# VH-VL binders against COMM domain-containing protein 3 (commd3), part 27

Target 1, 195 residues: COMM domain-containing protein 3 (commd3), of Dictyostelium discoideum (Social amoeba) (q54qk4)
Amino acid sequence: MNLSEDVLKGIETLSDEKLINDSVFKHIIDTCFLVILKKKTESDLFDNKAVSSVDTIALKQTFSAFIVFILESMKINYDQSSISDLLEEHKLSSSRIDFISNYFKEYRVAIRKHLSVTNFHFPHIIDVNWRLDLFMKSNAVEKLNTPVYLINLTTEQEENVKGKVQFAATLDQLQDLVFKLRDAQKQIERSSIKS
Below, E stands for the ipSAE of ESMFold2; O stands for the ipSAE of OpenDDE; V2 stands for 0.75 times the mean of E and O plus 0.25 times the DockQ between their complexes.

## First folded at step 20 (VH-VL; framework fv_olinvacimab)

Design K02 (from C02 with light chain D50N R95D; at its last look DockQ between E and O 0.23; V2 from the best seeds 0.00; counts 0 for: placed apart)
Fold by ESMFold2, look of step 20:
Structure K02 (fold): chain C 195 residues (1-195), chain A 118 residues (1-118), chain B 107 residues (1-107)
Amino acid sequence: as target 1 above (195 residues)
Amino acid sequence: QMQLVQSGAEVKKPGASVKLSCKASGYTFTTYYMHWVRQAPGQRLEWMGEINPSKGRTNYNEKFKSRVTITVDKSASTAYMELSSLRSEDTAVYYCARWSFDTAFDIWGQGTLVTVSS
Amino acid sequence: NFMLTQPPSVSVSPGKTARITCRGDNIGDKNVHWYQQRPGQAPVLVMYYNSDRPSGIPERFSGSNSGNTATLTISGVEAGDEADYYCQVWDKSSDYVFGTGTKVTVL
């Protein structure tokens, strides 16, 4: 399995039982699997009071890293021993490894089926446009100039099927998105080279 | 083809131990957990325990935990199960089986009959 | 402990349909696997993850799972289908649990 250093660091963070207690750990694993199945969203990660003990950026980085881990392990057809060995090499306890294994027992086949269908019709980003805009807070005594980028992604699900995704992001949010996309790109490039 | 080949039948007295073997071929032994499952005559299948053949870590059914030991020899692609302090109720066919996340217990050994009689 | 209960036997005439039930509390939330065991032989996987067929299992085998009941259905029953059938789940509290078994007899 070829995982970037950022992804491996994010996985190894799950071994830090002082930072990621068992309640937080279980929530991260559950959310990762269900987000891949489109049964939850990233916002569900934060809709849990146990995660308030963890820095938001660290939580997102660990969550993203583990999603990449799930997808990569399925792409290269890792089964229980290979997954367990990798997690043990990155210092996860046997109880946490078993918990993760149980989620693979529950969801691996469902995810594989979902990815097969989704990949057939999965949108591809073919163009990106943006512009800078400003928001003012509706407040009688306060003016707020908050720069926000309006992002348009042009997608293609299959030949001649076009779509668009539009969202707004602050500079910090856009930098975080770029960081995540760069990490995903590095993972894709590593996985395209087979031994 | 993938297969699991088990050791031959055993006859034991109460209080003895038995050690059974299960040799794998046709797949990568160290990537899948190996399990032991038993079946008393006319009864359902009963899970006994599992091992990660790469690292040797085991999990056991609590019913057997004090009497069962599962081990592997990676170089021989062989798993072993030892059951101690045998009783007549331990008379059963013992199977090894491979668990795959994708296809559950998809490969079974032919079974080994262990008879415990006084 | 999580328990799986099956009828002890089912009799079916050749060419008709056998339905083998497996009952457990909220079994519809679990992935159910099915094994066929002919006399004196090891179990053989015939259905996994509720409704998926292994390679080599004929299409007349099908499976469903909802609520408290999972069902293995064998249409067009043949003499060679006479066997014991076991359902199985993995459960967090009980690990690998097998059903009580159902003997299918072909008239």
Scores: ipSAE 0.655, ipTM 0.862, lowest interface PAE 1.7, mean pLDDT 86
Fold by OpenDDE, look of step 20:
Structure K02 (fold): chain C 195 residues (1-195), chain A 118 residues (1-118), chain B 107 residues (1-107)
Amino acid sequence: as target 1 above (195 residues)
Amino acid sequence: QMQLVQSGAEVKKPGASVKLSCKASGYTFTTYYMHWVRQAPGQRLEWMGEINPSKGRTNYNEKFKSRVTITVDKSASTAYMELSSLRSEDTAVYYCARWSFDTAFDIWGQGTLVTVSS
Amino acid sequence: NFMLTQPPSVSVSPGKTARITCRGDNIGDKNVHWYQQRPGQAPVLVMYYNSDRPSGIPERFSGSNSGNTATLTISGVEAGDEADYYCQVWDKSSDYVFGTGTKVTVL
């Protein structure tokens, strides 16, 4: 199985018992599977007091990595031994491996139903709204009375699970963003032609 | 060609122990989990425990955890189940069955009758 | 404890369709397997992962799983189909769980 270094690193993070104690581990794993099964959302990852001791960024990365692992494992129809071997290679304890494996025993078919979702761990932008604020004083803007664009992105992780991303940008910042997005678009188009 | 062959019927007294064997053939023994499942007369199937033959790791039904021991001899492709402190309620047909993510319990032994009587 | 409940018996005439249900909380999300056990014989896997048939099992056998109920359907029932049928799942709280069993009688 060809997993990215980031994904593998995330899996390995799950082996760090100092950083991720058993309670946190179980919560992460449980949440990952239940999110895939559309029983929970990513936000539920933070609802457990046990995760308060873990860096938020690290937690999110680990979560996302493991989601990818689950889906890729099922995509290629990994058997129990293969899954176990991979996890063992990344230093997970036998106990933790068993814990993970049990979820596949229980939910393998259901998980495979969600294999079509390639970017499961990232929300999709479904709507964009913006307005110009002429009076906004931002600490990020050194100049007083600089017009600022307020951008609202509506995102969707799962059906009927919507999120919002809000940010402010000056004209220059917005232009830079647009430029980068256009660049990304071009790259996508090029990739599509080659496939 | 793939099969599990179990040891013969046993008659035991209460308080005794019984050790059953299950010999696998026709497939790679270490690639499948081996399970033991029993069935009392007229009752449903009851899972007792499992072992990963490759690693020797076991999981037991909590009901039997204190009395059951599952082991393997990889060189002989044979799994064993020992049940101690036998009771009359342990009278049942005991099955070994292989299991994997891909196949569930796809191969079963022929069963071994264990009779516990005074 | 997770429990699987099956009707104790199902009677069906030859050539007709038998439906064996297996009830469990949210069983629709779980992997359900089915086993046939003829009198005096060991169980035989007849359906796995809800709807997949092992090799050698006739197409007359089909499986479905939704909500709180899994169903094994046997169309065109034959005398040889007379047996006990057990559903099975894995559950976090109970490990490997078998249903109560259903005796299918062919009239």
Scores: ipSAE 0.826, ipTM 0.917, lowest interface PAE 0.5, mean pLDDT 91
ESMFold2 (binder alone), look of step 20: mean pLDDT 95; pTM 0.963

Design K03 (from C02 with light chain D50N S94K R95D; at its last look DockQ between E and O 0.30; V2 from the best seeds 0.00; counts 0 for: pae O 2.3 > 2)
Fold by ESMFold2, look of step 20:
Structure K03 (fold): chain C 195 residues (1-195), chain A 118 residues (1-118), chain B 107 residues (1-107)
Amino acid sequence: as target 1 above (195 residues)
Amino acid sequence: QMQLVQSGAEVKKPGASVKLSCKASGYTFTTYYMHWVRQAPGQRLEWMGEINPSKGRTNYNEKFKSRVTITVDKSASTAYMELSSLRSEDTAVYYCARWSFDTAFDIWGQGTLVTVSS
Amino acid sequence: NFMLTQPPSVSVSPGKTARITCRGDNIGDKNVHWYQQRPGQAPVLVMYYNSDRPSGIPERFSGSNSGNTATLTISGVEAGDEADYYCQVWDKSKDYVFGTGTKVTVL
C-alpha cells in the first residue's frame, strides 16, 4: 500500500487517546464510512459536541486521511490481517483496530457496490475554485506555517446528481498531481484502440 | 488450489486436552483472520474464536474463553486450536475457516471429529 | 441475546422453489451469509452479503433481507440441493452467529 506521510500521520492521530477519546474516535470512523456511501457529508463530522474539544485542522486531516486509507485498502484488496497490521504499526490499540475492522465487516461490500455503480457514470468536473490559506500545525518540537491551497471541484455524474470534491494541497502536491495527470493522459493516448 | 487441511480425528477422555491443526495453502496465510467453528452432532455451527495469523492477536467466544487457545506457526502456514478440560459435551466436528471482508467464510477445512468419552 | 432462528425443515418438489427463512431482531440491518452443508461435509458458502452469489453457485440461488427476516431462495430445485442450510451474521455484541439450520428435502 502506498500512503503519503500526511495520510500516515492522520492515521497515527487516531492512536492518541488523550487527543481523540473513544467517543470522538467512533464518530470519526462512522462519518468516514458513511460519507463514502453518501449517507453523510463532511459537515456531519463537526456536528457532534464531542469533537468540539479537538483542533479543527487535526480533525479534518485525520478524517481525510482515513477516507484515503479506506479507499486504498479496497483498491489493493487488503483484508483484515493486512489492515489490522498496518493500524497496529501506527499505534492503534486492539479495541480501536477491532472497531475499525467491524466497520469493514459492515460496510466494505456496500462501499464497493456504491463505487462500482458510480463508476458506470463517471463524474465530470463542471466547476473548479480554490483559495490559498495559511495553516498552523502543532507537533512535539515545532510550530510551523504551511501554505495550502483549498481545492473545490463541482462534479456532475447524471442529470440532477451533483457532487463536491474538496481537498487541500501544498504547491508541491499540486505540481505532483499535474505531472501525474499529464502522464495519465499520455498513457490513455497510447492505449487508444483504432476502429 | 486454496485449501485448509485439518489434522485427523481424536478420541479423548474427560479432563484431557486436544490440540487440532489447520494447514493453509494456495493463498497468503497472514492476510486473513483464521477462525475455529464447531458443530456438535445434530446441532448448529458455533463460533469459538479467531486469530490474526500475522501478529497472533486473538478474540474468543466468551463461552470458551477460559478453555480455548488459538495459535499459529507462520512458517508452516498452520493454525492450531487447543481445548482443555474436555467434557462429553465437547464431542463435535471442529472446523477451521478463513474470513474475508469481501466473501465471509469462503474457505473451510474438512473438519476434525473429536470424541470425548469415558 | 441475539439469535437466528430457522425452520427445522423445508420440503420441495423438484423444479419448484424452496424458501429458507432466517429470523432475527432487525436482521434487515445486518449482512446475512448462507452456507450449504451436505451430510458429512464442511459448509460451503452459497450467498453472502444478503444477495451476492459466489462464483460457481447457480443463478437460481438468490437472497433477500429486510425487517426481521432474511430469505435464501432456490428456484428450480434439483436433487443435489438437498442439504442443511445455515444463515450467519456478524453481530457487534455476539460476533459470529449462525442460525439453527434448515434441512431441505427434495421429494
Scores: ipSAE 0.717, ipTM 0.887, lowest interface PAE 1.2, mean pLDDT 86
Fold by OpenDDE, look of step 20:
Structure K03 (fold): chain C 195 residues (1-195), chain A 118 residues (1-118), chain B 107 residues (1-107)
Amino acid sequence: as target 1 above (195 residues)
Amino acid sequence: QMQLVQSGAEVKKPGASVKLSCKASGYTFTTYYMHWVRQAPGQRLEWMGEINPSKGRTNYNEKFKSRVTITVDKSASTAYMELSSLRSEDTAVYYCARWSFDTAFDIWGQGTLVTVSS
Amino acid sequence: NFMLTQPPSVSVSPGKTARITCRGDNIGDKNVHWYQQRPGQAPVLVMYYNSDRPSGIPERFSGSNSGNTATLTISGVEAGDEADYYCQVWDKSKDYVFGTGTKVTVL
């Protein structure tokens, strides 16, 4: 299986019993599978007190890595032995490997149903609203009375899990954003033609 | 061509132990888990435990954990199940079955009747 | 306590369709397997991973899984289909779990 170095490192992190104790390990694994199964969201990863001892960035990276691992494993129909071997190669204990393997025993079909989801970690923008605020007081004395656009993005990670991203932008900032988004769009169009 | 052949019927007294064998043929023995499942007369199938023949790792049904031991002889492609402290309630047909991640319990032994009687 | 519940018996006339249900909490998300056991014989896998048929199993056999119920459907039932049928899943609390079994009688 062709996994990126970052993903493999993330998997290896799961073998670090000092950093990731058994409670945290189980929580991460459980959350990963349940997120794939659309029973939980990524935010649920942080709802366990046990994870408070783990660096947030490390936790997120590990989480993401394992999600990719699960999805790729299922994509290529990895057998249990192959999964086990890979995890063993990355120094996971037999106990932890069994814990992971059991989820596949239980939910393999369901997991495969969700393989079409490419970005488990990023919500999709489903709506955009904006307004112009003419009265925003800039903390910078020099930028008094600069119109600011308030942008509200409605995002969806799962069918019933909506999020909101709010940010402010000046006209220049907004123009820059639009330019970058247009550039991205062009790149997507180019990629679509090649496929 | 793939098959599991189990040892013959056993008659035991309460408190005794029984060791059953299951010989695999026609496939790579170490690539499949071996399980033991029993069925009392007129009852449903009951999972007892499993072993990974390659690694020797076992998992048991909590109900039997204290009395059951599953082992393998890789050289003989044979799995064993020993059940101790037999009770009348242990009277059942015992099956070995191979299991894989891809095919579930796709091959079963013919079953071994174990009768526990005074 | 996770359990798989099946109807004790299903009677069906030859040529008709038999449906055997297996109920369990959130079983729709689980991998369900089905086994046929004729009298005096060992179980035989007839359906795995909800809807996949092993080689040698007729197309008359089909499987579905949704909600809290998995279903094995046997269309065009034949006398040879008379058997006990067991559903099976893996559950975190109990590992490998078999259903209570359903006796299918062909009238």
Scores: ipSAE 0.857, ipTM 0.931, lowest interface PAE 0.5, mean pLDDT 91
ESMFold2 (binder alone), look of step 20: mean pLDDT 93; pTM 0.949
ESMFold2, look of step 21: ipSAE 0.694; ipTM 0.874
ESMFold2 (binder alone), look of step 21: mean pLDDT 94; pTM 0.951
OpenDDE, look of step 21: ipSAE 0.124; ipTM 0.671

Design K04 (from J05 with heavy chain V103Y, light chain S94K R95D; at its last fold request DockQ between E and O 0.38; V2 from the best seeds 0.64)
Fold by OpenDDE, fold request of step 24:
Structure K04 (fold): chain C 195 residues (1-195), chain A 118 residues (1-118), chain B 107 residues (1-107)
Amino acid sequence: as target 1 above (195 residues)
Amino acid sequence: QMQLVQSGAEVKKPGASVKLSCKASGYTFTTYYMHWVRQAPGQRLEWMGEINPSKGRTNYNEKFKSRVTITVDKSASTAYMELSSLRSEDTAVYYCARWSFDYAFDIWGQGTLVTVSS
Amino acid sequence: NFMLTQPPSVSVSPGKTARITCRGDNIGDKNVHWYQQRPGQAPVLVMYYNSDRPSGIPERFSGSNSGNTATLTISGVEAGDEADYYCQVWDKSKDYVFGTGTKVTVL
């Protein structure tokens, strides 16, 4: 299996019992499989109090890495022995290997079926357009109407395959969104440097 | 054709050891876990243990952990199960079986009768 | 202590439908597999992951799993279906667990 260094590093992080205790480990694994099956979301990763002891960026990286591992394993129809061997090579304990193996045992077929009908390839945003839509009164009874804008994001799945995402926002809402995107960008940059 | 062929019947005295073999053919031996399952006369199937043939890592049923040893010879595509300190209660047909992620225990050996008697 | 319980026997006339149950706590949340064992023979997989049928197994075999009960259904029963049937699951506490087995007799 040809996995990126970042993914392999993420897998190896799962071997660090000091950083990732057993409770956190099991939760990460469980959440990854269930997220793939669309039974949970990434936000559920943070629902366990045990994860509070782990750096958020590290946790997200590990989570993402393992998801890629699962998906890639499924893509190439990776067998149990090979999965186990790879995990062993990255220093996971026998108990953790068995735990992961058991999850594959229980969810492999379900994942395969799910992947056959779902697309995990997300499009890229390539353009933004906006127009004034309406003036809406704010939730504050005494506030004047504020303009609402229609925002169109142009997406591209494949070359020459374009889509569109639309949403409405006031200027304040848009500013908030931009702020959140900038924050995400900074987090990603930090993550990339630490990897 | 994928198949598992086991060694012949064994008769042992109490306290002795027995080592059974299971030869795989028709598939890549190192890509599937090999298991041992036994069945006493008139009883249900009972899982004993498993081995990853690639690296030899094993897991055992706690009931047998102190007495059972599962090994493989990759060059011969053969799995082995050794059971020590045999008791009359160990009289059973012993099966090797391949586990598939997709198909559970999809291939079984023909079974080996082990009789433990004084 | 996780256990799988099956009825010891099921009798059915040729052409009729046999239903073999496998009971276990929250078994509906697990994947259940079924094996057929004819007298003097090794087990044969007849159903996997609750309801998937291996190649070579006729369509008259079907499986379901919900709540605390998994069921193997054999429609249009034939003489050749006479055998012991075992359900099987994986459990974190017991590893691979087999049911008590059900003897299906074709009358």
Scores: ipSAE 0.711, ipTM 0.869, lowest interface PAE 0.8, mean pLDDT 91
Fold by ESMFold2, fold request of step 24:
Structure K04 (fold): chain C 195 residues (1-195), chain A 118 residues (1-118), chain B 107 residues (1-107)
Amino acid sequence: as target 1 above (195 residues)
Amino acid sequence: QMQLVQSGAEVKKPGASVKLSCKASGYTFTTYYMHWVRQAPGQRLEWMGEINPSKGRTNYNEKFKSRVTITVDKSASTAYMELSSLRSEDTAVYYCARWSFDYAFDIWGQGTLVTVSS
Amino acid sequence: NFMLTQPPSVSVSPGKTARITCRGDNIGDKNVHWYQQRPGQAPVLVMYYNSDRPSGIPERFSGSNSGNTATLTISGVEAGDEADYYCQVWDKSKDYVFGTGTKVTVL
């Protein structure tokens, strides 16, 4: 998992039961999951009497760190044992680990659906056109006639919304691009998303 | 192919113990909690307990807590369930099952029949 | 305390629709999962998180959950759908709770 030092510090702050008592802890976890689902806002984090005794900077750092943790764990498909082990390595108690696990049981699929539907629509390549150009350098002594491919990709982001991407490539660059696209295709085929 | 393969049927007398095994293959054993669920003849499924196979931490249904022990052998990708002080009402098919945050109980073992008779 | 109750049996003619109910207090606030169990076989997941269908389960299976009732619906019922069906929830206080089971008979 690629977590920054700030994120790891925020997770370990959740283990400090003197700074983050159980009431504050439960509020942070609840708010993190519901903010991702757009059912609460960041201001709801501060709208609780229990958090008034906690340093505002620490509270917000821990909150943002845990949101990153939730999203990253979903990106790499961590499940209950992997999440529990990571939290234990960062000194969370078994009761706090169980509380977090219960939220994943409740909300994991709802969050995945929310992110897949509303987050971003990537352009789809629907057509490819190309032509070969020869560039003559009348004043150049280093290179004569360099073949270059002009490639046009027609894309579609949503039904009836089309775009165009145009670039020039040498044969070597085009071969490298094709190799990388085939490798990416194989990765997608190995990684299937179940519905 | 992801699968759970369980040990064979057992016949026991009241008061004895039984230890069942469940071998996982086709997925990373230590990523998912493993569960044991039983089903008496003609009755509903009943959850008995769970284990984190990576660290060995367990949680049990209160009904069975005094008599059930769930363990793992990580190197063999195998979970075990031991039920002690057997009674005739413990006659059932015992299943292991994997819980996934994404798909609930998505993989089940074939079941192991335990018969307790005097 | 928290219980999931299902009708013991449902009879349906081939090609018609079977509706299997699962009743519990405020079950609409929970995520309901459904399992099919053929005679002598292990349960198989056929619906999860109320209305999501696992890969390999035909589109004629659907699910809903509101109020005190969750429902598994099988349209265009085939002889091969004859089995026992169990609903299940995870509950904060009771952990993994299964319903009483429904025998679906196709005749």
Scores: ipSAE 0.742, ipTM 0.891, lowest interface PAE 1.0, mean pLDDT 86
ESMFold2, look of step 20: ipSAE 0.722; ipTM 0.891
ESMFold2 (binder alone), look of step 20: mean pLDDT 93; pTM 0.945
OpenDDE, look of step 20: ipSAE 0.586; ipTM 0.818
ESMFold2, look of step 21: ipSAE 0.671; ipTM 0.863
ESMFold2 (binder alone), look of step 21: mean pLDDT 93; pTM 0.947
OpenDDE, look of step 21: ipSAE 0.459; ipTM 0.763
ESMFold2, look of step 22: ipSAE 0.700; ipTM 0.873
ESMFold2 (binder alone), look of step 22: mean pLDDT 93; pTM 0.945
OpenDDE, look of step 22: ipSAE 0.024; ipTM 0.590
ESMFold2, fold request of step 24: ipSAE 0.695, 0.705; ipTM 0.876, 0.880
ESMFold2 (binder alone), fold request of step 24: mean pLDDT 93, 93, 93; pTM 0.945, 0.946, 0.946
OpenDDE, fold request of step 24: ipSAE 0.032, 0.310; ipTM 0.654, 0.714

Design K05 (from J05 with heavy chain D102E V103T; at its last look DockQ between E and O 0.15; V2 from the best seeds 0.00; counts 0 for: placed apart)
Fold by ESMFold2, look of step 20:
Formats: structure tokens, C-alpha cells, sequence
Structure K05 (fold): chain C 195 residues (1-195), chain A 118 residues (1-118), chain B 107 residues (1-107)
């Protein structure tokens, strides 16, 4: 599995029980799986009083990292031992690993079918815009700024069927995304392996 | 071809222990959790426990938790289940089975009959 | 204690349709898997995630799951379909739960 260092760092944040207590942890995992299935939206991540104490940039980065993890694990066809071992390597407790494994038991096949339908009617990107944003924590003394790019993709799936894809990324995540897209393009151009 | 091959039938007295084996072939042993499921004569299948064969972490059915131990030998691609303090109601066929997130219990061993009688 | 209940038996004539039900409280929110077991043999997966069919299982096997009932349907029943059939779910408190089993008899 080729996960960026930022994605792995975001996953490892889920191991910090002092920053992310069990209630917050369960909410993040639930929301990640259901957002991929279009049963929830990113706004549902913040519609929970338990998450109000967590820095919003850290929350978004962890959320987006775990979504990437779910999708990459399916691309590589990882199963329970491989997923469990990776999460344990990044310091998640046995109880948190079991909780995540239970969500894979519940939703993995549903997500695969969702991705399969998307691939049959693959949307193409017709417009891209972005803005730099600074995530701040309001307090009485000091504010900490973390630059994040908000990316909006306008897609078209069939003639006149428009869509919007929105996600947040740090500069490092964008650079990694661009690198991976260029590498994938080169693989497509070079690779027709004869059977 | 993927398969699970189990050890032969056992006859035990009440109070003894039994240790069964399950050898995997045709797939990567350490990628999938291994499970043990038993079936008493004329009864339903009953889940006993699971193990991550890569790291050895287990989860057990609470009914058996005090008496069951599941282990692996990675180099032999073999899982083991030991059941202690046997009673006549432990007479059953014991199966190993692989769980996949994708396809549930898709590979089963042939089963091992354990008979407990005095 | 999540419970799965099946009728103990179903009799069906060759070429007709067998319907094997699996009842559980709100089972429609769960993923149901089905296993066929012939006498003296290990279970064989015949349906998973409610309605997906493994490679090698004929299309006359189908599955559905809604409300409190999941159903395995075998159309065009053949003598070789005579077996015990078990439903199974994963449940967060009871873990891996099997149904009571249904003997399908082809007469």
C-alpha cells in the first residue's frame, strides 16, 4: 500500500486517546464510511458536540486521511490481517482496530459496489478551482494557523449531468497527489502487458 | 487451489483437553483471520473464536473464553485450537474456516470429529 | 444475544422453488450469508452479503433481505440441492451468529 506520510500521520492521530477520545473516534470512523456511501456529508462530521473540543484542521486532516486509507485498502484488496497489522504498526489499540474491522465487515462490499457503479459511468473533470484557507482555533491568547487548500472539482458524467467534488489538502498532500497522478499517467502510457 | 486440511478424529474422556490443527495451502496464510466453528450432532454451527495469524491476536466467543485457546505456527501455515475441561456436550465436529471481508467464510476445513465419553 | 431462526424443514418437488427464511430482529440492516451443508460434509458458501453469488453457484440461487426476514431462494430445484442450509450474520455484540438451520428435502 503506498500511503503518503501525511495520510499515515493522520491515521496515527486516531491512536492518540487524549486528543481523540473513544466517542470522537467512533464518530470519525462512522462518518468516514458513510460519506463514501453518500449516506452522510462532511458537515455531519462537525454535527456532534463531542468533536467541538478537537481542532478543526486536525479533525479534517484525520477524517480525509482515513477516507484515503479505506479507498486504498480496497484498491490493493487488503483483508483483515493486513489492515489490522497496518493499524497496529501506527499505534492503534486492539479495541480501536476491532472497531474499524467491524466497519469493514459491515460496509466494505457496499463501498466496492458503489465504486463499481461510479467506474461504469466515470465522471470527467471539466473545471477546477481552489482557495487557500487558514484553519484557526479561537481562544483568548494565541491562534495557530495551518494552511489548507480547499479543492473544488466540477465534473460531468453524462451530457448535462454535473457534479461537484470538494476536499481539503495541505500543500504536501497536493504535491503528493500531483506526483501520484503523473506516475499513474506514465504507467497507463507505458503498460500494455501481453498475456 | 486453496484448502484447509484438519487433523484426524479424537476420542477423549471428560476433563481432558484436545488440540486440533488446520493447515492452510494455496493462499497467503497471514492475510486473513482464521476461525474455529463447531457443530454438535443435529445442531447448528457455533462460532468459537478467531485469530489474526500474522500477529497472534485472538477474540473468543464468551461461551468458550475460559476453555479455548487458538494459536498459529506461521512457518507451517497452521492454526491450532485447544479446548480444555472437556464434557460430553463438547462432542462435535470442529471446523476451521477463513473469513474474508469480501466473501465471508469462503473456505472451510473438512472438519474434525471430537467424541467425549467415559 | 442476537438470534437467527429458520424453519426446521422445507419440502420441494424437483423443478419447483424452495424458499428458506431466516428471521432476526431488524436483520434487514445486517449482511446475511448462506451456507449449504450436505450430510457428513463441511459447509459451502452459496450466498454472501444478502444477494451476492460465489463463483460456481448457479444463478437459480438468489437472496434477499429486508425488515425482519432474509430469504434464500432456490429455483428449479434439483436432487443435488438437498442439504441443510444456514444463514449467518456478524453482530457487534454476539459476533458470528448462525441460524438454526433448514433441511431442504427434494421429493
Amino acid sequence: as target 1 above (195 residues)
Amino acid sequence: QMQLVQSGAEVKKPGASVKLSCKASGYTFTTYYMHWVRQAPGQRLEWMGEINPSKGRTNYNEKFKSRVTITVDKSASTAYMELSSLRSEDTAVYYCARWSFETAFDIWGQGTLVTVSS
Amino acid sequence: NFMLTQPPSVSVSPGKTARITCRGDNIGDKNVHWYQQRPGQAPVLVMYYNSDRPSGIPERFSGSNSGNTATLTISGVEAGDEADYYCQVWDKSSRYVFGTGTKVTVL
Scores: ipSAE 0.776, ipTM 0.904, lowest interface PAE 1.0, mean pLDDT 86
Fold by OpenDDE, look of step 20:
Structure K05 (fold): chain C 195 residues (1-195), chain A 118 residues (1-118), chain B 107 residues (1-107)
Amino acid sequence: as target 1 above (195 residues)
Amino acid sequence: QMQLVQSGAEVKKPGASVKLSCKASGYTFTTYYMHWVRQAPGQRLEWMGEINPSKGRTNYNEKFKSRVTITVDKSASTAYMELSSLRSEDTAVYYCARWSFETAFDIWGQGTLVTVSS
Amino acid sequence: NFMLTQPPSVSVSPGKTARITCRGDNIGDKNVHWYQQRPGQAPVLVMYYNSDRPSGIPERFSGSNSGNTATLTISGVEAGDEADYYCQVWDKSSRYVFGTGTKVTVL
């Protein structure tokens, strides 16, 4: 299985019993599978007090890495022995490997149903709203009365699970954002033509 | 050609122990989990426990955990199940079955009748 | 404890369709397997992972899983289909769980 170095590092993090104790480990694994099954959201990862001892960035990276691992494993219909071997190679204990394997026993088919999701941990933008605020003082702008655009993104990760991302941008910042998004769009279009 | 052959019927008294065997053939013994499942007369199948023949790791049904021991002899491709402190309620047909993530319980032994009577 | 509930019996005429249900909480998300057990014989796997048929099992057998119910469907029922049928799942609390079993009688 061709996993990125970052993903493999994330998996290896799960072997660190000092950083990731058993409680945290079980929570991460459980949350990953249940997120894939649309039973939980990524935010649920932080609802357990046990994770408070773990660096947030490390936790997120580990979470994302393991999600990718699960999905890729199921994408290629990886067998149990191969899964176990990979995890063993990355120094997970037999106990932890068994714990992970049990989820595949229980939910393998359901997981495969969700393989069509490319960016599983990222919400999709489903709506964009904006307004211009002429009176907002931005810390980023030294000049008084500089117009600031307030942008509201409505996001959806799961059906009926909506999120909001709100940010402020000056005209210049907004122009830069638009430019970058247009660039991304062009790249996507080029990629689509090659497929 | 793949098959599991179990030992013969047993008659035991209450309080005794019984050890059943299950010999595998036609496949790589260590690549599949071996399970024991029993069925009392007229009752449903009941899972007792499993063993990973390669690693020797076992898991048991909590109901039997204190009385059941599952072992393997890899050289003989044989799994064993010992049940102690037998009771009348333990009268059942006991099956061994191989299991994998890929195919569930796809091969079963022929079953072994264990009768517990005073 | 996780439990799987099946109807005790299903009667069907030859050539008709039998449907055997297996109920469990959120069973639709679980991998469900089915076993056939003829009188005096060991169980035989007839369906695994909800809808996959082992080699040798006729196409008359099909499986589905949704919500809280898994279903084994036998179309064109034959006399030889008379047996007990058990659903089975793996559950984190109970591990390997078998259903209560359904006796299919061919009338």
Scores: ipSAE 0.595, ipTM 0.832, lowest interface PAE 0.7, mean pLDDT 91
ESMFold2 (binder alone), look of step 20: mean pLDDT 95; pTM 0.964

